# VH-VL binders against MKRN2 opposite strand protein (MKRN2OS), part 18

Target 1, 223 residues: MKRN2 opposite strand protein (MKRN2OS), of Homo sapiens (Human) (h3bpm6)
Amino acid sequence: MHCAEAGKALIKFNHCEKYIYSFSVPQCCPLCQQDLGSRKLEDAPVSIANPFTNGHQEKCSFLLRPTQGTFLREYDGRSDLHVGITNTNGVVYNYSAHGVQRDGEGWEESISIPLLQPNMYGMMEQWDKYLEDFSTSGAWLPHRYEDNHHNCYSYALTFINCVLMAEGRQQLDKGEFTEKYVVPRTRLASKFITLYRAIREHGFYVTDCPQQQAQPPEGGGLC
Below, E stands for the ipSAE of ESMFold2; O stands for the ipSAE of OpenDDE; V2 stands for 0.75 times the mean of E and O plus 0.25 times the DockQ between their complexes.

## First folded at step 7 (VH-VL; framework fv_sotevtamab)

Design m5 (from k5 with heavy chain Y99G G100P S101E; at its last look DockQ between E and O 0.02; V2 from the best seeds 0.00; counts 0 for: pae E 7.4 > 2, placed apart)
Fold by ESMFold2, look of step 7:
Structure m5 (fold): chain C 223 residues (1-223), chain A 124 residues (1-124), chain B 112 residues (1-112)
Amino acid sequence: as target 1 above (223 residues)
Amino acid sequence: QVQLVQSGAEVKKPGATVKISCKVSGYTFTDYYMHWVQQAPGKGLEWMGRINPNSGYTKYDPKFQGRVTITADTSTDTAYMELSSLRSEDTAVYYCARGPEYDWYEGSNYFDYWGQGTLVTVSS
Amino acid sequence: DIVMTQSPDSLAVSLGERATINCKSSQSVLYSSNNKNYLAWYQQKPGQPPKLLIYWASTRESGVPDRFSGSGSGTDFTLTISSLQAEDVAVYYCQQYYDYPTFGQGTKLEQL
């Protein structure tokens, strides 16, 4: 099993009128070489939120992972993503040409979108039964798999729409779900991957301080 | 302009049934949940249930589950609440109230527009 | 059910002074995944339906004066009227919508 390198600390601190990103506060500023010992930093370092999570610790969630490899190490931004839905025990139900798989591992570095909202009264207690019943229907047999219109994404979206129907809510189409919930999270992930790889290769990453430009309104911890 | 207009006050005997209407205007009736809230004299507000007017799907507070029926008529943009087996403690003002527009991910049940209320008096 | 408890049951405040109403839920109404508190505040005057003041614990409804503000998180919430006006005399209710909606018992605000 591949041991992901997720979990390294990633921080941002201000020095030399720049934001400096690194895994930890270095002894000396990488720009000016001044000692960064106690009381030398203007502001306390800020932890950068990790957009990836262990999908097997997520309940009732839509998960994304690269079909090949992991986000932090291998993902090139172009290759296909695979999707699945967790039950209440972190088992990932996902559909492929081999039918529905129930994975207990392999999703340790995932983007997660919680599906179960607070006002879905009692759905948590019935989730596992609904997901299992849905997954054993004849619609998801291996021979019904089709790359464009009957695939891992349509499986997940159809299940989501069954949940919405049970709650008397409007159905979502693929475009709306993608734009509202997937794209914002993949955008944050892309920025994080860029920072992580730059820090791994060079020890740090530098950008201009916000005093030189306006910061984004919301989303993303990068200036 | 959003309006919720309820039917008039009613006087009922114990054991009877009351059906209150709530006619809406100024918005698309099928795009919003319709809720019903009870307010007994000297007591606070109690949520009774809701309906999705498009699908007819309902949810009820367990306290009312066996006695309340909420319906919607999309041809007249009117919601109804029917309360059966009336008791004297059901004497109250009953409100219809609109929830926010559907949003699957961030759906919520706070109430931005309310009907004027309908007094139901249950007495022998 | 999530029980909502307000304090005080009643208070009297002089015009121009600050009024503070507390609301406590029996369990958290914060949904950690979106970091939102599922809490609303209403004002109700005699003979009128409730009027929405605040939702998401701190977001003011359109047309509500800026002297009204909401704060708090998790289980403890506060409605503040920074400078009481005569028209603010009313009963105030908190309401959670994390689960089946429930309301606090109400707080009667009077002019001292």
Scores: ipSAE 0.026, ipTM 0.591, lowest interface PAE 7.4, mean pLDDT 85
Fold by OpenDDE, look of step 7:
Structure m5 (fold): chain C 223 residues (1-223), chain A 124 residues (1-124), chain B 112 residues (1-112)
Amino acid sequence: as target 1 above (223 residues)
Amino acid sequence: QVQLVQSGAEVKKPGATVKISCKVSGYTFTDYYMHWVQQAPGKGLEWMGRINPNSGYTKYDPKFQGRVTITADTSTDTAYMELSSLRSEDTAVYYCARGPEYDWYEGSNYFDYWGQGTLVTVSS
Amino acid sequence: DIVMTQSPDSLAVSLGERATINCKSSQSVLYSSNNKNYLAWYQQKPGQPPKLLIYWASTRESGVPDRFSGSGSGTDFTLTISSLQAEDVAVYYCQQYYDYPTFGQGTKLEQL
């Protein structure tokens, strides 16, 4: 059963001097019970895009998923993440204690980072060959797996750096790659998960509007 | 023995095109990158670009991009460098240079063997 | 682009004495995953192409005399000639290949 839910955006709208998050704009405000007709919203509702994608539809990308379960259902923010690299056909190459795997399914709810840049001419044509040649190296045999040093992340990062080197680009260490590309996306995902789960449980989520605090009281000039 | 033998000196006018050849022997031509390096008189070395002779894929330094074309003929074990829209500043010795054996994992672009160089003079 | 800066621009050394040439990169050329420095050294004599001396910052090319040595890591590198010979008079270049290849401006080594 393809979890059709992975593609649903959230909606943010302003009412009662609050931001209200829901799956859709309700007929009545959950706070004041007033009718939310099209004319009564001060601002147009904002769609919050789902940060998760089907990894098998993301060509030549770095992917993250929970090792167990899904981001929206079971992920507790502490569980281990598994990483992989997609080929041009959506097959996900990933490294574990069992060696390099080639998954045709199981990555339907993933965080994706595109690895091909527009100026990487010809790389797409060689991508699948390079990824296969890289993955068949004795460096990624099951017996060489180590949780701390020789793992799914090092596999992906090493391949990325091979691509960068082939393109004459600067290589990235683990810290640089994580900070620049992974952390921003995981932060966005975390926020989305929080909102999603709250809405699922309560029907809506409410936050304060940041702009209302900053007007200092106009000092009444005593004439 | 590995040898890289370049074509002879060239004299060109501004706006012309020059094509230099580099014939290799003593190794498998398709197993190594071929690079081209420019050296103006009394100046340093500048990398221009490379080709993988096996695939024909090229990479160029942005400084030369659009004017330089590197090609390889695997039937004759010969690499070529063509430089168009020549300027006086292009007066230099041009070298073909072999890179290390292609290694996807380490990606090394140092140069272990060099051609003798080809002087190109651009004069009005 | 990674900028390579050599020092000094010129050096005069007596025969049998030590020569030292420094090279600095604008950013690190050490790859943390393999712990290798993507740096080479070349010797160029007048009217000749450059000759590879050192690669991976410290590995001597085959046929290079033992008096040549490379050291350093990250951004700071040194080529050392332990005992200068007359045939060592040349221009020396450092080159990084962590990114697209770039060379230092060269150091002219002369006999004093």
Scores: ipSAE 0.028, ipTM 0.628, lowest interface PAE 3.3, mean pLDDT 89
ESMFold2 (binder alone), look of step 7: mean pLDDT 91; pTM 0.939

Design m6 (from k5 with heavy chain Y99G S108P; at its last look DockQ between E and O 0.38; V2 from the best seeds 0.00; counts 0 for: pae O 7.5 > 2)
Fold by OpenDDE, look of step 7:
Formats: structure tokens, C-alpha cells, sequence
Structure m6 (fold): chain C 223 residues (1-223), chain A 124 residues (1-124), chain B 112 residues (1-112)
């Protein structure tokens, strides 16, 4: 059962001088029980985009998923992440102790990083061939797998660097790639997971409005 | 501060070749594409080509292909644009412009810094 | 090549009034993978190089006044100056960088 919920955005709205997060704007405010349909919300509700995508719909992308379970359900922030690269048809190439796998399913809830720019037409046309040729190299045989050095991440990064080299671009080390492209997305995902789980459990999540904290307490003039 | 400083104005005869320099400072020369843009008097901007100073790879607009050569000297942080077989229509201001980084995601080819421009006049 | 077409070719606006410049691309410059519009706006004053104003269709370059804003997506884009200042008299160009760079023909903004 493809959890149709994985693609739903969250809604943030302002009421009762709070930000309230929910899957949709409720008829009544969960805090004061006032009808939200009859009163113009002070601010238009804001949609918080789901950071997770179906990896099989993300062409020529770097993908992250939990090795076990899903981000929204089981991921605890410490679990190992598995990495893959999609071809133009949504097949996910990934490297494990079993060698290079070509997955047609299993990445329906992933963090995606597009690898191609629009102007990389030549690479787009050759992407599938290049990825297949790369993946069939003896470098990625099962017996060469090493958890710390020769793993799913090194597979993906090596491929990325091959593409960059072919395009006459500067290569990226693991640290640079992670810091620039992975960390921002995983941070966003973590925030989303927190909100999502809270809403699932309680029906809503409430935070203080940032603008209210910035007003220094009006110093009560001692009359 | 990022600066792009171009060579001075040139006057050439038809059929001649002109070479313009663009010296950069205030950033790592090899981290960005260097682009060249032509602007004829009273006309719009026309992209000519680019170079990756790190690799030396170039791309040219088909309109200029075969007549334009873009080079980079990483030892002097200088880009060059050479235009051969000059015609009267090549009378223009030529700009070097820093493009996006050719890093994976953030290499958009918009131009955040420009040289002051070099006027090339082609006259008989 | 992606063709960029600006409208109007020239515009005269009174000080303090809103100026609006349109730019159309022959094909979409929205990249579906990152949901970004590969469009920039430049200001060029006489005898000067172009100055970057807006990139990603709506992001202002550092130091650009708040009165400048970019909007649009796909093939239709707009540069807006909310309140024209005397220093805003210039030629404005849109530029796509979805493919190899191409510019609009420019819009001359004059003061009435």
C-alpha cells in the first residue's frame, strides 16, 4: 500500500497568537475552538512542502532513504541511510555488499538531489549508458564492499565525480558534497518529520510566533 | 572585492584579429566560468562563449564559432578573448563576466560581476 | 536557442510610479527537478556594464533596493519597480540561463 500520505504537504496557520501546524486547516481552532471558516485568518495559511519524494520519479538524481523503514515512520535520526542514483527511467542504482542493485521499487519515500543541470544535454542523453557502464565496472563487485570506505556513498560520489570530470567541472570530496547538498536537505527532512509525527499523534502542533518574542517587554513605567 | 579589469580600447582593420584581456582579482579565478558578451553600439547583449579556467574547456555561441577563441592563464588570473576575421559588424563593446560556479548545483550562468568593457572599433 | 522577448521596448514612467517590464521565453526555463526558474534581470546605465538585479526569477542580488522585484514562472516573467526613482533610468535586460545564455532585446526605461 503506497502510503499516499508521503506526498502531502503540511499547513501552517496563525491563530491565537500562535503558529499551528496541521495536515489541513481545521474548521475550528484546536486552541480556542473558534470557527476558522468564519473568521479571516490574519495570515494566509502557508504550505510546508513535503521534503520526501518518490525516488523512482526523480530522474538523474541522488537519493537517500533509511536502510530500514521509512523517514516518516521508523527513522530515528541515527539509523543508517542508504544511497542510490536514478537513471532516466527511475531505476535506482545502488551499491551494497550484494553488489550493484537496480531497483524498480523501494525508494518511494526518499530525499532527492538532482544531479543534472538543464544545460547538460549531452550528459542527459548518455546518462543511462554511463551509469550502466560505471556500475558494471569490476570496482563495484560484492567482494570489494567495505562498510567504511567502499560503500553506497562512495559509489554514488564516485559516479558524480566522473560526471563532473566529463563535464570539465571540479570534483567534490565527500565532505563538500555532504555539507553543500545533503545536510541542508536532511535538516529540512528532520524538521518535517518532527512536525509530521506530532500532528499524527495530536492532530496539530503549536509554536510561538517569532514576532512576539522580539518585542522587548515594554518596561512597565513605574508610575 | 571582486574585480574584473579589461584591456584598453582597440582599433582594427577589417580582416584583422583582436585579443582582449580580462584580469580578475578578489576571488579564486578557477572557481567560476569566465564569459564574454558582445554589445554593438545601441544594441542588446549577446553571449559569445565561456571558458572553464580550471580545465580550459570552452563553449561558444554558433554565431562566433570558428572566429572566437577564449583562453585562460591561471598563473596570472587572466582570461583572453580573441576574435579573428574582424568585420565592421564586430564594432562593439566586449565584456568579460563572471558566471556561476561549475560546482554541481550552483553553477547557474548568470553574471554577477562584469568587466568595465573594451571597445573594439573595426574601420577601414 | 531559447529566445527571450521583452515588452515593451521602451517605457516612460513618472517618478514614484510603478514600472513593469515583461519577459517571455520561447520555452520554459523552469527546471522541474529543483523547481527553479533560470532567469535573471540586469540594469544597464549608459557607458556602464550591466548590473545584476535579480536571479532565480525573484531573488534580489545583494545591494539591490527593495523596490525591485521579480516574479513569474515557466515562460512569463515580470520585473517590477514599485516606485520609480531618478537613478532607475536605464535599459533593463532579462536573461535565461536554463540553456546557454540568451538575453532579451532590452527595455529602455525613461522618466516622464
Amino acid sequence: as target 1 above (223 residues)
Amino acid sequence: QVQLVQSGAEVKKPGATVKISCKVSGYTFTDYYMHWVQQAPGKGLEWMGRINPNSGYTKYDPKFQGRVTITADTSTDTAYMELSSLRSEDTAVYYCARGGSYDWYEGPNYFDYWGQGTLVTVSS
Amino acid sequence: DIVMTQSPDSLAVSLGERATINCKSSQSVLYSSNNKNYLAWYQQKPGQPPKLLIYWASTRESGVPDRFSGSGSGTDFTLTISSLQAEDVAVYYCQQYYDYPTFGQGTKLEQL
Scores: ipSAE 0.048, ipTM 0.560, lowest interface PAE 7.5, mean pLDDT 89
Fold by ESMFold2, look of step 7:
Structure m6 (fold): chain C 223 residues (1-223), chain A 124 residues (1-124), chain B 112 residues (1-112)
Amino acid sequence: as target 1 above (223 residues)
Amino acid sequence: QVQLVQSGAEVKKPGATVKISCKVSGYTFTDYYMHWVQQAPGKGLEWMGRINPNSGYTKYDPKFQGRVTITADTSTDTAYMELSSLRSEDTAVYYCARGGSYDWYEGPNYFDYWGQGTLVTVSS
Amino acid sequence: DIVMTQSPDSLAVSLGERATINCKSSQSVLYSSNNKNYLAWYQQKPGQPPKLLIYWASTRESGVPDRFSGSGSGTDFTLTISSLQAEDVAVYYCQQYYDYPTFGQGTKLEQL
């Protein structure tokens, strides 16, 4: 089955010295109208990985979603993003002006960063208790919420740093975590959104070959 | 010029305690885990535990839990392994070993540099 | 614990010939999120500490000759010495680092 919004694969193929992006290899090149089925393409089509996942199927992970709406439909690249941390059952712990929420739904289209790496798997048995104890401390009460310094992102990063401390690892500051782990994924997501919407609207998308860049990443505000 | 230099061989009686040092040079001591590995005569390698020299946090193989204590002194760039209640089967060469390059997301436990080894003989 | 089993226990190979050592883990050491195999190989000569040869299953450590190569994925791994040299006579260990480290029992490589 082929449905544009049901997770259709994106592909890239090379023809007419262009990269052409689509949901499938078309019968004719959209640029030169040559029948593509009549000869082998010089380069095999490449599948483009979907950067989004159902966050409720992710264990022990850092999640990002738009505060309002979804990435593929509504996100404009400038709206705030919200973050949270999953427990072992896919419940998303997240901090807002209403305190810590424990969401069983609403994160079905998320960017996910796995937090429980190899050689930390002894931590999985304790993860849910650590996350719950952390979340019920007085530090995350509703009245302590502050947009710039005590928000959803600082909640998540502080928990990550508690895990790192328990594993005897160096702490991460916000800039380091963001640049190394968040930005690469939001850059990919921004490109994917642009491609997906263009293909949905026009049937294909084209860039120059060999070294044309994808659209620059769109970083929304966090919390 | 990474170097791990261990203290000399020891002869101990059953029930005693041994403490082996591992002094490092040529890298920032607090940037890498320090591991300890046992090799009994005619046997293979067995991981004992590790320490983060910066935080002091340790993890141990359950086989050694309760008898081994790993410590680090960042003022002298020296790690220590202490094994108590020695038995004849603890006769072995003990190695300190540096973990590979490490950060939060990609921090593995393979061992790129090793000390020269310290023979501990336990006999009555 | 992840058990690492090597085969053979010992192997005799003529100079210039290929030597092959196998390592099998009791569970996968491939982490799907980064697609890396958490496996290393070490060489140990008598009276010396182990020396790292290979990490990530197939990446040679700096200064290790090209005749050493690692292959395999998941649970089954191989160290290959394409043309044996006299200085390659040693005991070889595989080691997983997916969880707390464990080593294979070792393979003694001898000159035939």
Scores: ipSAE 0.103, ipTM 0.614, lowest interface PAE 5.0, mean pLDDT 85
ESMFold2 (binder alone), look of step 7: mean pLDDT 91; pTM 0.940

## First folded at step 9 (VH-VL; framework fv_sotevtamab)

Design n1 (from m4 with heavy chain S101D; at its last look DockQ between E and O 0.29; V2 from the best seeds 0.00; counts 0 for: pae E 7.3 > 2, grease 19.1 > 18.9)
Fold by ESMFold2, look of step 9:
Structure n1 (fold): chain C 223 residues (1-223), chain A 124 residues (1-124), chain B 112 residues (1-112)
Amino acid sequence: as target 1 above (223 residues)
Amino acid sequence: QVQLVQSGAEVKKPGATVKISCKVSGYTFTDYYMHWVQQAPGKGLEWMGYINPNSGYTKYDPKFQGRVTITADTSTDTAYMELSSLRSEDTAVYYCARGGDYDWYEGSNYFDYWGQGTLVTVSS
Amino acid sequence: DIVMTQSPDSLAVSLGERATINCKSSQSVLYSSNNKNYLAWYQQKPGQPPKLLIYWASTRESGVPDRFSGSGSGTDFTLTISSLQAEDVAVYYCQQYYDYPTFGQGTKLEQL
């Protein structure tokens, strides 16, 4: 079904003492084959928000994507993730062994963390200049790339800390940024990938209830 | 226990300058932005500006730009607001208010703790 | 500037009854990237500074009684006191913090 493609939300509903995940409420329960009339579900279906977005439509954001392939099709949960920062036009600045690239394509299925909050509006006017000036410094030349200490993540985090310093705020270390902003989103993405693939391959996915707490639906703050 | 204690009431003539202090206790002064809010007698609240006490970085409402100066002294945990070229319309209670933290992503400019207020009367 | 307009300017409510205060912003204060409404509500009693009640449009500050609730999104917001108590007599302000902070003109709540 076309509406079940990448970027589509998932639903969870309760039937047969199980949590059932699908792209839409089916006509019949996939476990017991009973008709699921509009009033037959005691609990309303719960929507699970899609954690992925088109990164080129995101302004002033930290993006994650798999280094190779896409999250929904190819990502195995173990391969490296690549990161970048969007300017105000959706161009993704990212650092690799080839230096800083300015991508207009390739980030259409990304996890996005907005970096510029509304009350930092003066920074919006300077964002593109700051990002470009930062990116043309000698620190990010191709030969300076190093997998452990001078990589795509350190590039992005160093820029974030430049923005924080310009706003008079204390810097974040890698652990703080990763734990608070990155990990929650990557865990949601991992769960979503598992559900999405199972539903695409089998039509639905099932977990136990109530011996296992299912992941709750996304609140208002996620993509 | 978080407390914000402001300096006492002042009476000024038009054209003068006033400087109000706000001494904090019960939290780390440099971890939170300090805001200043004006309230004319019997009227609503108007935001004036803020300072990040750690860096000295300030922002001001455009209508006060050029007349207001907000400063912080981290050795005494005290913020200051100075308003120059006073007019009779500046007669108001002035509040310091704590808001925002260093967390750029989840920080906020809603005000969880307020000083007791300082009445400034401007009379010819 | 984002202009905040409250209604009504004053309101009289009997003890135990519901009080409803509305706040409208001239522009949306919903930030789509985090899906949060940058709106707060304050209570101010005579001779006292304002006291924070609600932030993010609907989140109660610690120590605020559960009879206070906030709702709404985008440009239209509501503060509800489900069962008025005598100590709730005050002026109430909404405030946006999406841009330079601005406050509504206030709503005076009295016991009828």
Scores: ipSAE 0.020, ipTM 0.564, lowest interface PAE 7.3, mean pLDDT 85
Fold by OpenDDE, look of step 9:
Structure n1 (fold): chain C 223 residues (1-223), chain A 124 residues (1-124), chain B 112 residues (1-112)
Amino acid sequence: as target 1 above (223 residues)
Amino acid sequence: QVQLVQSGAEVKKPGATVKISCKVSGYTFTDYYMHWVQQAPGKGLEWMGYINPNSGYTKYDPKFQGRVTITADTSTDTAYMELSSLRSEDTAVYYCARGGDYDWYEGSNYFDYWGQGTLVTVSS
Amino acid sequence: DIVMTQSPDSLAVSLGERATINCKSSQSVLYSSNNKNYLAWYQQKPGQPPKLLIYWASTRESGVPDRFSGSGSGTDFTLTISSLQAEDVAVYYCQQYYDYPTFGQGTKLEQL
């Protein structure tokens, strides 16, 4: 059982009027056992990118991971997510009941949201100092931790809003940030997890091709 | 309408300092980075540096580092570029240019609006 | 610093003919996260500041004629003028903004 290394893409291909998902293109169709070797260009397999990244390789990013386990193995879609911010060296700053932590490992399977573009060099040069100064503030002491209001998410969002303010940008509330940046990525991750687990269990996953609604034949107006 | 209006032409001696102004209108000054570009006569464009008018943060090209100072006055919506220890090689047209804004998805530093340019002549 | 190199240094083209200017970057200016090329093109006429023509390698600035187009990705880019007009005589610059801004050396476009 080749342990699908963290970061491998899934493959989608068409056969038997179905979409078939697998870790690799099989020699034979799992449904009809026909050889898949002679594919038309129209039937070229499509790669589905892995939405998870090594958070320690994602500079100046917002990161999400399960509080327990990994997305691909143990995450049930309801478990609590832990949130962090990376510096320029891949150290993950995160806030818990223990205060602000600086993790050099443990975020190898994360959802990432870049907070800087490559051309934001001025902020990138200040990022580590700004993140450290922010994190050493008395606002983020352990005894101030509250599960509902003063938590890992509020820490990250407050930092992001400090950056936005420094850049003269409008701040984001929790709802706006979540809807615009987190939800699209978590939806993609959820779909990927579903496919991944199904393929792991059964070797493949099959879905119906959206029926091209046969456009009703344009009634040839008998002129 | 977005406008960038620079101060007039300057004639300076070697070793002197020049300060050029760039007054903006038609947009929020603090929402965009302000860049400065040098162009020697008959030569190409050279980026000198920029300022974030909101934070006051500046970065300079190493070629100008130590001689150039970029500042912003948010009360007058005016950016300034000061160049010290002037040399004959600093004879050029200097442009202010509006750069990008902060956006982690679409932020950019292309220059959509330019000042009219300020000629600085350094002569003995 | 990313070095931008234009070719040719000068180009003479007849009215109504196609003009093509190339720009090469020393490293890729394609950002993988948004799949955008951080490249712009400018036109500069004598005694005037540069005018933005193209950004994101292929997006035309408002008010720029349709005869101007940008193409390319990664390290190789092209500005095309499909049918040269007399008012198109100018110096053209490419500029990357993936890192600290740098310009090509410029291409002088002349009328034959």
Scores: ipSAE 0.544, ipTM 0.818, lowest interface PAE 1.2, mean pLDDT 92
ESMFold2 (binder alone), look of step 9: mean pLDDT 93; pTM 0.950

